# Miniprotein binders against Ribose-phosphate pyrophosphokinase 1 (prs1): the designs that were tried, part 24

Target 1, 284 residues: Ribose-phosphate pyrophosphokinase 1 (prs1), of Archaeoglobus fulgidus (o29666)
Amino acid sequence: MVILVGGTNGLMALKVAKISGLPLCYSHVDRYPDGEKYFRFASNIDGEDVVIFNSMHPNPDEIIFETLLIAETAYSNGARSVTCVFPYFAYARSLDTVKGEALPIKTVVKVLKAAGVKKIITVDFHLQENVFGVEHVDLTGMEKLAEYCLEEFSDSFTVLAPDEKAAFWAEKFAAKANCDVVALRKIRIDAENVIIDDLRTGVEGDVVIVDDIVSTGGTVCQAARIAKRAGARRVFVACTHAILARDAMMRILESGIEDIVSTDTILSPVSHVSVADVIASALS
Short names: E, the ipSAE of ESMFold2; O, the ipSAE of OpenDDE; V2, 0.75 times the mean of E and O plus 0.25 times the DockQ between their complexes.

## First folded at step 18 (miniprotein)

Design z0 (from y6 with Y39S Y46S L53S Y79S; at its last look DockQ between E and O 0.67; V2 from the best seeds 0.00; counts 0 for: pae E 3.7 > 1.5, pTM E .737 < .8)
Fold by ESMFold2, look of step 18:
Structure z0 (fold): chain B 284 residues (1-284), chain A 112 residues (1-112)
Amino acid sequence: as target 1 above (284 residues)
Amino acid sequence: SPEDKIEELLQLIEKLIDRIEKLAEKIKGDPRELLKEISELAEAISRLFDELSKLGNPDIAEEVLQLAEAILDLFEEISRLARQGSPEKLRDKIKRLAELIQTLADKLEQLS
């Protein structure tokens, strides 16, 4: 089994290789003058099980196409199997569509399978179910995040899920932290906007808002406002995938959120919790 | 070519060291500006390791992995200290980060 470091999150792939003891597989990546992607293995992978590491951020379309090229090329050069580790998997926003709307996860899964990807490993996959039609192992960073929050944020807190879907991850987090979970409910205002309903119970003391993804920060800022109105002393945020726009981190901290942490599935100013150990164990 | 890739990495490292110097000048300034520089430094470090991992030279894997780990550990410590407001400790660690990254550049140049 050899690890091929893809176009993104090479740092995690290197950490996983060291922890697991698995050898690295090297490549040459370039572009032709017209912008077309070039790829070549620089290692002999004949007879090997190839593991491709690629986080689908910030350029998911480029990473998806690169992964297809690598998988096809691996088989052409005698690879026995191809596994993909996608620490962050894009295009997993929803399974629900309206008429005429694309369902991108269906397209992405179809092309990965057609390229011969045999197994997919993710961390805190947003859809929370196997949609791939191949072996899927979904790992979680929530226990590592809970350990960090107990050590670095507060020794006693309530976990707040900003919506019912986030409760899934919040419950895993809270089980490790041995604390209660409160879930907020979203109320849809129109096709593009929702708000988070007020809490029906008060909270006292410190609160950690838990979700898998924090993008623009609007949801966690609104959840923090609701928590403070309900009596929270300090509010923190923990998430697996910190997408964060440039201003989102500063906006979050200026909104009265005390601090924020994420895992290293996406490298950011807050990615202080590594999941490399968890991924390495899954490759054993 | 391998020589072209090493030259690109050396140029990326040069820009990264410039970012680290900008971070050092922001330590006692506006906290918002310090956080902006930390965010940009994170992106630059991510880009460096993405490009480093793509070299088709096996000598890179073993000779620089320990250095890459040291750079990662130090950046994570810098990020934590910046949030805690410890400017004396932060200045020394930022200087060490620049030194580690320059050492990486020196090793890449010698491997070419």
Scores: ipSAE 0.348, ipTM 0.673, lowest interface PAE 3.7, mean pLDDT 83
Fold by OpenDDE base, look of step 18:
Structure z0 (fold): chain B 284 residues (1-284), chain A 112 residues (1-112)
Amino acid sequence: as target 1 above (284 residues)
Amino acid sequence: SPEDKIEELLQLIEKLIDRIEKLAEKIKGDPRELLKEISELAEAISRLFDELSKLGNPDIAEEVLQLAEAILDLFEEISRLARQGSPEKLRDKIKRLAELIQTLADKLEQLS
């Protein structure tokens, strides 16, 4: 088994290689001036199980195509199998569509299969199920995040899921932290307006809001306001994938959130937790 | 060519250092601007590490990894300090970050 560094998240690949002791597979990944992708293996991979490390942030389209190119090239050069590690997997926000609307995840999965990808490893995959039709291992950063929060934020807290879907993540987090989970409910008032139900029972002490992805910060900020109104002392945020827009951090701070932590699936100002060891263990 | 790639990396590093230096100037300014710059810096650092990891030179891989880890640790501290509002400590850490990145550049130059 060899670890190939893709176009993104190269540091993660290096860390995983170091921890696992797996050899690195070197390659040339470039773009021509006209934007076309170039790829060439620099190592012999004949008979090898190739593990491609790539993250679908910030350019998912590019990374998907690159991954396809690498996978097919791997088999052309005698690879026994191709495994893809996507710490962050894009286009996985929803399985629901309206008439005429694309479902990108189906396309992505189809082309990955066509390229011969046999196994996919993700970290806290948003859809919370195997949609790939191949072997899928979804790892979690939630335990590591929980450990961090216990050490750096508060020794005692309530976990708050900002919506019903987030409860899945919050439960994993809370199990490690040995604390209670409260889930907020999204109530659709009409086709355009969604409100979050207020905490009826109140909350005492510190609160950690847990979700897999924080993008604009809107959801966690709303949850934070609710928690504060309900009596929370301090409010923290923990997430796996921090896709923080430029204004997200300011919004978070202005909402009364004390601090936020994420993993290194996406490098951000709040990426204080590494999941490299978790990934390495899955490859061993 | 490998040489061309190293040169490209050196250029990226130079831009990154410039950005870090500019960040230092924003410490006493609007916190919003500071946080924005830190976010952009994170993206730039990420891109740098991506490119470094693709050099395909086993001789530098370990050294690059070590420096990368040091840079990330320092960046974490910078991010925390920025949120806590400690300008003096923040300035020192930013300076150190620039130095570490420069060290990386020096190592790359030795490989060219």
Scores: ipSAE 0.483, ipTM 0.796, lowest interface PAE 1.3, mean pLDDT 89
ESMFold2 (binder alone), look of step 18: mean pLDDT 78; pTM 0.759

Design z1 (from y6 with K36M; at its last look DockQ between E and O 0.92; V2 from the best seeds 0.77)
Fold by OpenDDE base, look of step 18:
Structure z1 (fold): chain B 284 residues (1-284), chain A 112 residues (1-112)
Amino acid sequence: as target 1 above (284 residues)
Amino acid sequence: SPEDKIEELLQLIEKLIDRIEKLAEKIKGDPRELLMEIYELAEAIYRLFDELLKLGNPDIAEEVLQLAEAILDLFEEIYRLARQGSPEKLRDKIKRLAELIQTLADKLEQLS
C-alpha cells in the first residue's frame, strides 16, 4: 500500500504517511497554460494498493477530475487497487432534487466507480450513509473535537445541534464529552424559507454548537443567537469541515460566538484538531 | 519545465512574504480588516503547500511537513492575538511566519 499526495490538502497525506509508516508515492501534478491537467507518477506503483488523498475543497470539480485521472493512470501502471480518501467530500449536501435539478452526487459516484475506485474513506460524510456502491468507511472527527473543546473551551457544556440532521454529529460529540444534547428543529415553511424553532427549555452554562460543515456560518450564527436568548453563558462552535468564506468568519464573530474549532480536513486558521491519526488507523 | 515551476513558486513565495510583512501595518487598524487579511493569507499559504507538494519532490515534501505544523500553529496564534488586540505579540508572530515561509524558499532554491 502506498499513499499518493493529491492536489489538495496534500499535507493530510504526508501526516497520515508519517503516522502509519506507509510509504509515500510521489507524483507530478500540474496544468498546462491552456488549463489542461497533467499528471505523472514519480514512482513505480506496479502491484501496489494505491491510496489517493484528495480533499474536495476549494475546487471540487477539478479535484474530482484529477482523482479520476489518477485512478485510471494508476491501473494503467499496474496498480492492484485504488482507494480514495476524501477527508472532505463535496456535492453531498442533499439527495433531494426538484424537477429538472441535477443531483451531482449521483454523477460523482458513477464516475468514481467507473474509474475503478474500490474503496472510499471519508471523514464525517454529510449524507451519513454509503451512496457509493463500493466499500465506504466514514470516519469521525467528533471525538477529537470533543476532547479539544473540553480542554480548551469549557470543562462543562451542553451540546447544541443547530438542526435535526446535525443531531447525528452532536450525539457522537456528546458521547465523548459525556454531556447532554439539545437539538434545534428546522421548520420548513416553503422550499426557500426555513425557520428554526426556539429552545423551549432554557440553557444554563456554556454551549457548544456542533455540526459537520460550517460554510456561510448562517446556521451556527442563528443557533448561537437562540442559545444566547435561552440563557447560554458562552457559545462555542465545533465542526469537522470549516469551509468558512471570508465573510463567514466575521459573521460568526459578530454573532457572539466565543470561539470555533475545526479539523484539518480543510485547513483554516481554526483547524486546531487533526484527524490524521484517525485516518492512519483506518489504513493500517 | 520543472525549473520554470520552481521559479514561479519562488516568485509566489516572495509575494506572500511581502503580504505577511504588510500585514503588520494593519495591526493598528480595523480589527475586522486585519482578521480578513489573516484568513486570506492563510488560504494562500495553504495553496502554496499544495503547489509545493505537486512538484513530487521528496525533499520538498519533507520540508513542507516539518514547517507546516509550525505555520498552522502560528496562524492560530495570529488569529487569536488579532482578536484579543495584542499588537506587540502579534507583530512577533507575523515576523516568525515570514521567516518560516522564507525557509521554504531557501529550500526550493537549493533544488534549482
Scores: ipSAE 0.722, ipTM 0.870, lowest interface PAE 0.8, mean pLDDT 92
Fold by ESMFold2, look of step 18:
Structure z1 (fold): chain B 284 residues (1-284), chain A 112 residues (1-112)
Amino acid sequence: as target 1 above (284 residues)
Amino acid sequence: SPEDKIEELLQLIEKLIDRIEKLAEKIKGDPRELLMEIYELAEAIYRLFDELLKLGNPDIAEEVLQLAEAILDLFEEIYRLARQGSPEKLRDKIKRLAELIQTLADKLEQLS
């Protein structure tokens, strides 16, 4: 088994190789003058099980095509199998669509399978189920995030899930932190607008809002205001995948959130928690 | 060619160092703009790591690994100092960031 250095978030591949002791293989990745991708293995991978790392952010379509190109090239050069590690897997927002709407996760899965991907490893996959039709291992960063929050944010806090779906991750986090979980309920106002209902009871002390993905920050900002009204002292945010638009970070800070942390599935100034050891254990 | 890609990356590094130095000029400006520039600069540097690793050179990969932890830790410090409004210490950390990025440029030049 060899780990390919050459995808997006290649630092993760390096960290995982160091922790696991698995050998690295290398590639040359570039573009032709017309913008077409160029790829070549720079290591002999004949007979090897190749592991590809590609976090699907910020350009998921380009990264997905790159993954297909690498996987096909690996088999053309004698690879025995291809495993993909997607620390962040895009296009996993929902399995439910309205009439006429695309369901892109099914398209992405089909093309990955067609390229010969045999196993997929993710971290805190949003859909919480195997949609891939191949072997899938979903890992969690929640225990590592909980450890960080206990060390760096507060030695005692309540975990707040901004909705019932987030409770899945919040419970994993809270089990490690040995603390209570409170889940908020989303109230859908119309097709495009959702609000979070007020807490039924008060909360004391520090609060950590936990979710797998923070994108625009609107949900965590609403949850923070609700927690503050309910009596929270300080409010923090922990998430696995901090997508964060430029304005999201400012919105979060202006809402009275004390701090935010994420894992390194998407690198950012707040990605202080590494999941490389969790991934390495899954490859051992 | 590999040499053309190396020159492209050296030009990217030069631009990043210029952006880092300009960030030091913005320390006493609008805090919102400062924090957003820190975020955008971090994204650019992390993209640079990916591009360097795509060269397929084990020596560059080793250098990226050695420096990446320091640079990631430094961004954590810069982020917190920007929020606290500690301009003198923040300027020193921003200067240190430019020095670390220059180390990558120096290694890349050794290969050409």
Scores: ipSAE 0.724, ipTM 0.868, lowest interface PAE 1.4, mean pLDDT 87
ESMFold2 (binder alone), look of step 18: mean pLDDT 82; pTM 0.804

Design z2 (from y6 with K107L; at its last look DockQ between E and O 0.76; V2 from the best seeds 0.00; counts 0 for: pae E 1.53 > 1.5)
Fold by OpenDDE base, look of step 18:
Structure z2 (fold): chain B 284 residues (1-284), chain A 112 residues (1-112)
Amino acid sequence: as target 1 above (284 residues)
Amino acid sequence: SPEDKIEELLQLIEKLIDRIEKLAEKIKGDPRELLKEIYELAEAIYRLFDELLKLGNPDIAEEVLQLAEAILDLFEEIYRLARQGSPEKLRDKIKRLAELIQTLADLLEQLS
């Protein structure tokens, strides 16, 4: 087994290789002036199980195509198998569609399989199920996030899931932190409008809002306001994938959130927790 | 060519350093107002790491990793300081960031 250094999040590949002791294979990745992708393995991978690392941020379309290109090139050069590690997996927000609407995850899964990907590893995959039709291992950053929060944020807190889906993540987090979970309920009024139900029970002490992804910060900000109104002392946020859209951080700070922590699945200024060791353990 | 790519990256680094220095000069009032610029800068630097590793050169990989770790830690501090409103300390950290980025340039120059 060799770990490919290339694509996006090459740092993750390096960290995982260092921790696991697995050998690295290097590649040349570039673009021509016209925008076409260039890829070449820099080492012999004949007979190897190749592990490709790619986080699907910030350019998921590009990363998907790149991954396909690498996978097919790997097999053309004698690779025994290709495993893809997608610490962050894009296009996995929903399985639901309206009439005429695309379901990108279906397409992504098809092309990955067609390229010969045999195994997919993710971290806190949003859909919370195997949709790939191949071996899928979903790892979690929630335990490490919980450890961080206990150490750096508060020694005692209530975990708040900002919606029902987030309860899945919050429970993993809370189990490690040995604390209670409160889940907010999203009430869909219509296709476009979602109202979060108020906390019926008061909250005392510190609160950690837990979710897998923070993008615009809207959801966590709303949850924070609810928590504050319910009597929370301090409100923190923990998430696996901090996309943090352009104005998200400012919005978060303005909402009264004390601090936020994420993992290195997507690098950001708040990526204080590494999941490289978790991934390494899954490969070794 | 690999040489052309290295030159391109060196130019990118130079631009980043200039951007960092300009950011440092903007630190006069409430640092919280600079959070957007800080995050945008961070993103640019993270992309730089990806580009460096795409060179496929094993000789710099370990050094890049070490520098990246240092830069990540530094951004944590920068973020914290910006939130706390400590302009002097923040300025110092941003200057240190420029130094670390310059070290990346030095590494690339060794490959040319």
Scores: ipSAE 0.628, ipTM 0.843, lowest interface PAE 1.0, mean pLDDT 90
Fold by ESMFold2, look of step 18:
Structure z2 (fold): chain B 284 residues (1-284), chain A 112 residues (1-112)
Amino acid sequence: as target 1 above (284 residues)
Amino acid sequence: SPEDKIEELLQLIEKLIDRIEKLAEKIKGDPRELLKEIYELAEAIYRLFDELLKLGNPDIAEEVLQLAEAILDLFEEIYRLARQGSPEKLRDKIKRLAELIQTLADLLEQLS
C-alpha cells in the first residue's frame, strides 16, 4: 500500500504516511497551455495498492476529474487497487430533490466506481450513511475538536448545535467534552431563507457552537447572537470542515464569536486540529 | 516545463514574502484589516504548498511538511497576538514567518 502525495490537501497525505509508516509515491501534476490537466506518476506503483488523497475543496469538479484521471492512470500502470480518502466530500448536501433537479452525489458515485475506486474513506460525511455501493469508512473529527476546545478555548462550556442535523455531531463532541448539549431549531421563512429559533431557556458561561460544515457562516453567526442574548459569556465555533465561503471568516469575527477552530480536512488559518491519526488508523 | 514551473513558484514566493513584510506595517492600523490579511495570507501560503507538492520531489515534500506544521502553529500565535494588541511580539512572529517561507525559496533555488 502506497500513499500518493499529488492530490489536493497533500499535507494530509504526508501526515498520514508519517503516522502510519506507509510508503509515499509521488506525481507530476501540471496543465497544458490549453488548460488540459497533465498527470504522471513519478514513482513505480506496479503491483501496489494506491491510496489517493483528495479533499473536494475549493474546486470540487476539477478535483473529482483529477481523482478519475489518477485512478485510471494507476490501473494502467499496474496498480492492484485504488482507495480514495476524501477528508471533505463535496456534493453531499442532500438526498432529497425536486422534479428536474440533479442529484449530484449519484453522479459522483457513478464516476468514482467506473474509475475502479474500491474503497472510500471520509471524515464526518454530511449524509451520515453509505451511499457509495463500495466499502465506505466514515471517520469523525469531533473527539479531536472537543480536546482542542477544552485545552485552548475553555475548560467549561455548553455545546450548542445550530440545528437538529448538527446535533448528531454536537453530541459526539459533547460526549468527549462531558458537557451539556442544546440544539436550536431552524424555522424556514421561505424557500431561500432560514432563521434559527430563539433559545427557549437561558445559557450561562461559555458556549461552543458545533457543526460538521461551516460555509458562509450565517448559521453560526445567528446561533452566536441567540446564545449571547440568552446569557452566554463567550461563544466559540468548532467544525470539521471550514469552507468559509464569501468572506465568512470576517463575518464570524464581527458577530462577536471569540474564536473558531476546524480540522485539517480543509486547510485554512483555523485548521488547527489534525485528523491524520484517525485516518492513519483506518488504513492499518 | 518543470524548470519554468519552479521559476513561477519562486516568483510567487517572492510576492508572498513581500506581503508578509507589509503585514508588519498593518500592526498599528485597523485590527480588522490586520486579521483579514493574516487569514488571506495563510490561505495563499497553503495553496502554494499544494502546488509545491505537485512537483513530485521528495525533498520539497519533506520541507513542506515541516514548514506547514510550524506555519500553522505560528499563524495561531500571530492571530492571537493580533487580537491582544501585543505589537512587539507580533512583529517578531511575522519576521519568523518570512524566514520560514524564505527557507522554501532557498530549497527551490538549489534544485533549479
Scores: ipSAE 0.668, ipTM 0.834, lowest interface PAE 1.5, mean pLDDT 87
ESMFold2 (binder alone), look of step 18: mean pLDDT 82; pTM 0.821

Design z3 (from y6 with Y79F; at its last look DockQ between E and O 0.89; V2 from the best seeds 0.78)
Fold by OpenDDE base, look of step 18:
Structure z3 (fold): chain B 284 residues (1-284), chain A 112 residues (1-112)
Amino acid sequence: as target 1 above (284 residues)
Amino acid sequence: SPEDKIEELLQLIEKLIDRIEKLAEKIKGDPRELLKEIYELAEAIYRLFDELLKLGNPDIAEEVLQLAEAILDLFEEIFRLARQGSPEKLRDKIKRLAELIQTLADKLEQLS
């Protein structure tokens, strides 16, 4: 088994290789002036199980294509199998569509399978189920995040899930932290408007809002406001994947959130928790 | 060519260093006003890591791995300090960031 650095967050691959002791397979990745992708293995991978590391941020389309290219090239050069590690997996926000609307996850899954990917490893995969039609291992950063929060944020807190789906993550987090979970309810008024129900019960002490992804920060900011109104002392945020759209960080910081932590599935200024050891353990 | 790519990356690093230095010079008032710029700088540096690793050079990869942890920790401190409104300490940390990025350039130059 060899670990290949992909085009995005190659640092993860390096860390995992170091921790696991698995050999690193180097490659050359570039683009021609016209934008076409270039890829070449720098080492012999004949007979190897190749593990491709690639987070699908910030350019998911590019990373997907790159991954396909690498996978097919791997097999052309004698690879026994290809496993993909996508610490962050994009296009997995929903399985629901309206009439005429694309469902990108379906396409992504098809092309990965067509390229010969045999196994997919993710960290806190948003859909919370195997949609790939191949072996899928979903790891979690929630336990590591919980440990961090206990150490760096507060020794006692209530976990707040900003919506019903987030309860899945919050429960994993809370189990490690040995604390209670409160989940907010999203009430859909229409296709475009979602209202979050107020906390019916007051909250005392510190609160950690837990979700798998923080993108625009809107959801966690809203949850923070609700928590504060309910009597929270301090409000923190923990998430696995900090996408953090351009103005998201400022919004979060201005919302009364005391601090935020994420994992290194996506590198960000708040990526203080590494899940490299978790991934390494899954490969060993 | 690989050589051309290295030169391109060296130029990119130079631009980043200049950007870092300019940022340091802007720290005169409330550093909270610079949070956006700091964030954007962090993103640029993370992209640099990816580009460096795409060279497929083991020596560079090792250097990136070693420096990345330091840089990540440094950004944590930078953001904390910026939020707290401590300009002097913040300036020092930003200067240290420039030094770390320069180390990457030095390593690349050794390969050219």
Scores: ipSAE 0.741, ipTM 0.880, lowest interface PAE 0.7, mean pLDDT 92
Fold by ESMFold2, look of step 18:
Structure z3 (fold): chain B 284 residues (1-284), chain A 112 residues (1-112)
Amino acid sequence: as target 1 above (284 residues)
Amino acid sequence: SPEDKIEELLQLIEKLIDRIEKLAEKIKGDPRELLKEIYELAEAIYRLFDELLKLGNPDIAEEVLQLAEAILDLFEEIFRLARQGSPEKLRDKIKRLAELIQTLADKLEQLS
């Protein structure tokens, strides 16, 4: 088994290789003047089980196509199998569609399978189930995030899930932190407006808002306002995947949220919690 | 080719170092006004890591691995200092980024 370096978030691949002791293989990745991708293995991978690392951010379409190129090239050069580690897996918003709407996760799964991907490893996959039709191992960063928050944010806090979906991850976090979870519920006012329901009871002390993904920050900022109104002393945020789109980082820092931490599935100024050891264990 | 990519990356690093030094000089008043520029710099440096790894060179990969923790620690402190309004210490930490990035340029030059 060899770990390919050269995808997006290649630092994760390096960390995992160091922890696991698995050998690295290398590639030359470039673009032609017209923008077409160039890829070539720089290592001999004949007879190897190749592990591709690609976090699907910030350009998920490009990264998915790159993964297909690498997988096909690996088999053309004698690879025995291809495993993909997607620390952040995009296009996993929903399995439900309305008439005429695309279901992108179905498309992504189809092309990954067509490229011969045998196994997929994810971290805190948003859909929470195997949609791939191949071996899927979904790992969690929530225990590592809980350890960080206990050490660096507060020695005692309540965990707040900003919606019912987030409760799944918040409960894993809270089990490690040995604390209770309070979950907020979204209320849809009309087709274009959603708000988070107020807390029915007060909250005391420090609060950590937990979710798998923080994108624009609107959800966590609203949850923080609700927590403060209910009596919270300090409010922090922990998430697995910090996308932080459209000035979300600045919005969060200005909103009265004391601090935010994420894992290194997406590198950012707040990605202080590594999941490399969790991934390495899954490859052993 | 790998050699042509090395020259492209050296030019990118030179531009990033210049950008870091100019950012450090802008820190005169309230550094909270520069948080977006600091965030965008972090994104550019993290993309540089991916581009360096695409060279397929083990020595460069080892250097990236060794520097990443220091750079992530610097950005954590940079955001803390910017929120505190501490421009002198913040400027020093941003200049430290230029020193770490220069180390990558030195390693790349050894390959050419």
Scores: ipSAE 0.754, ipTM 0.881, lowest interface PAE 1.1, mean pLDDT 87
ESMFold2 (binder alone), look of step 18: mean pLDDT 81; pTM 0.787

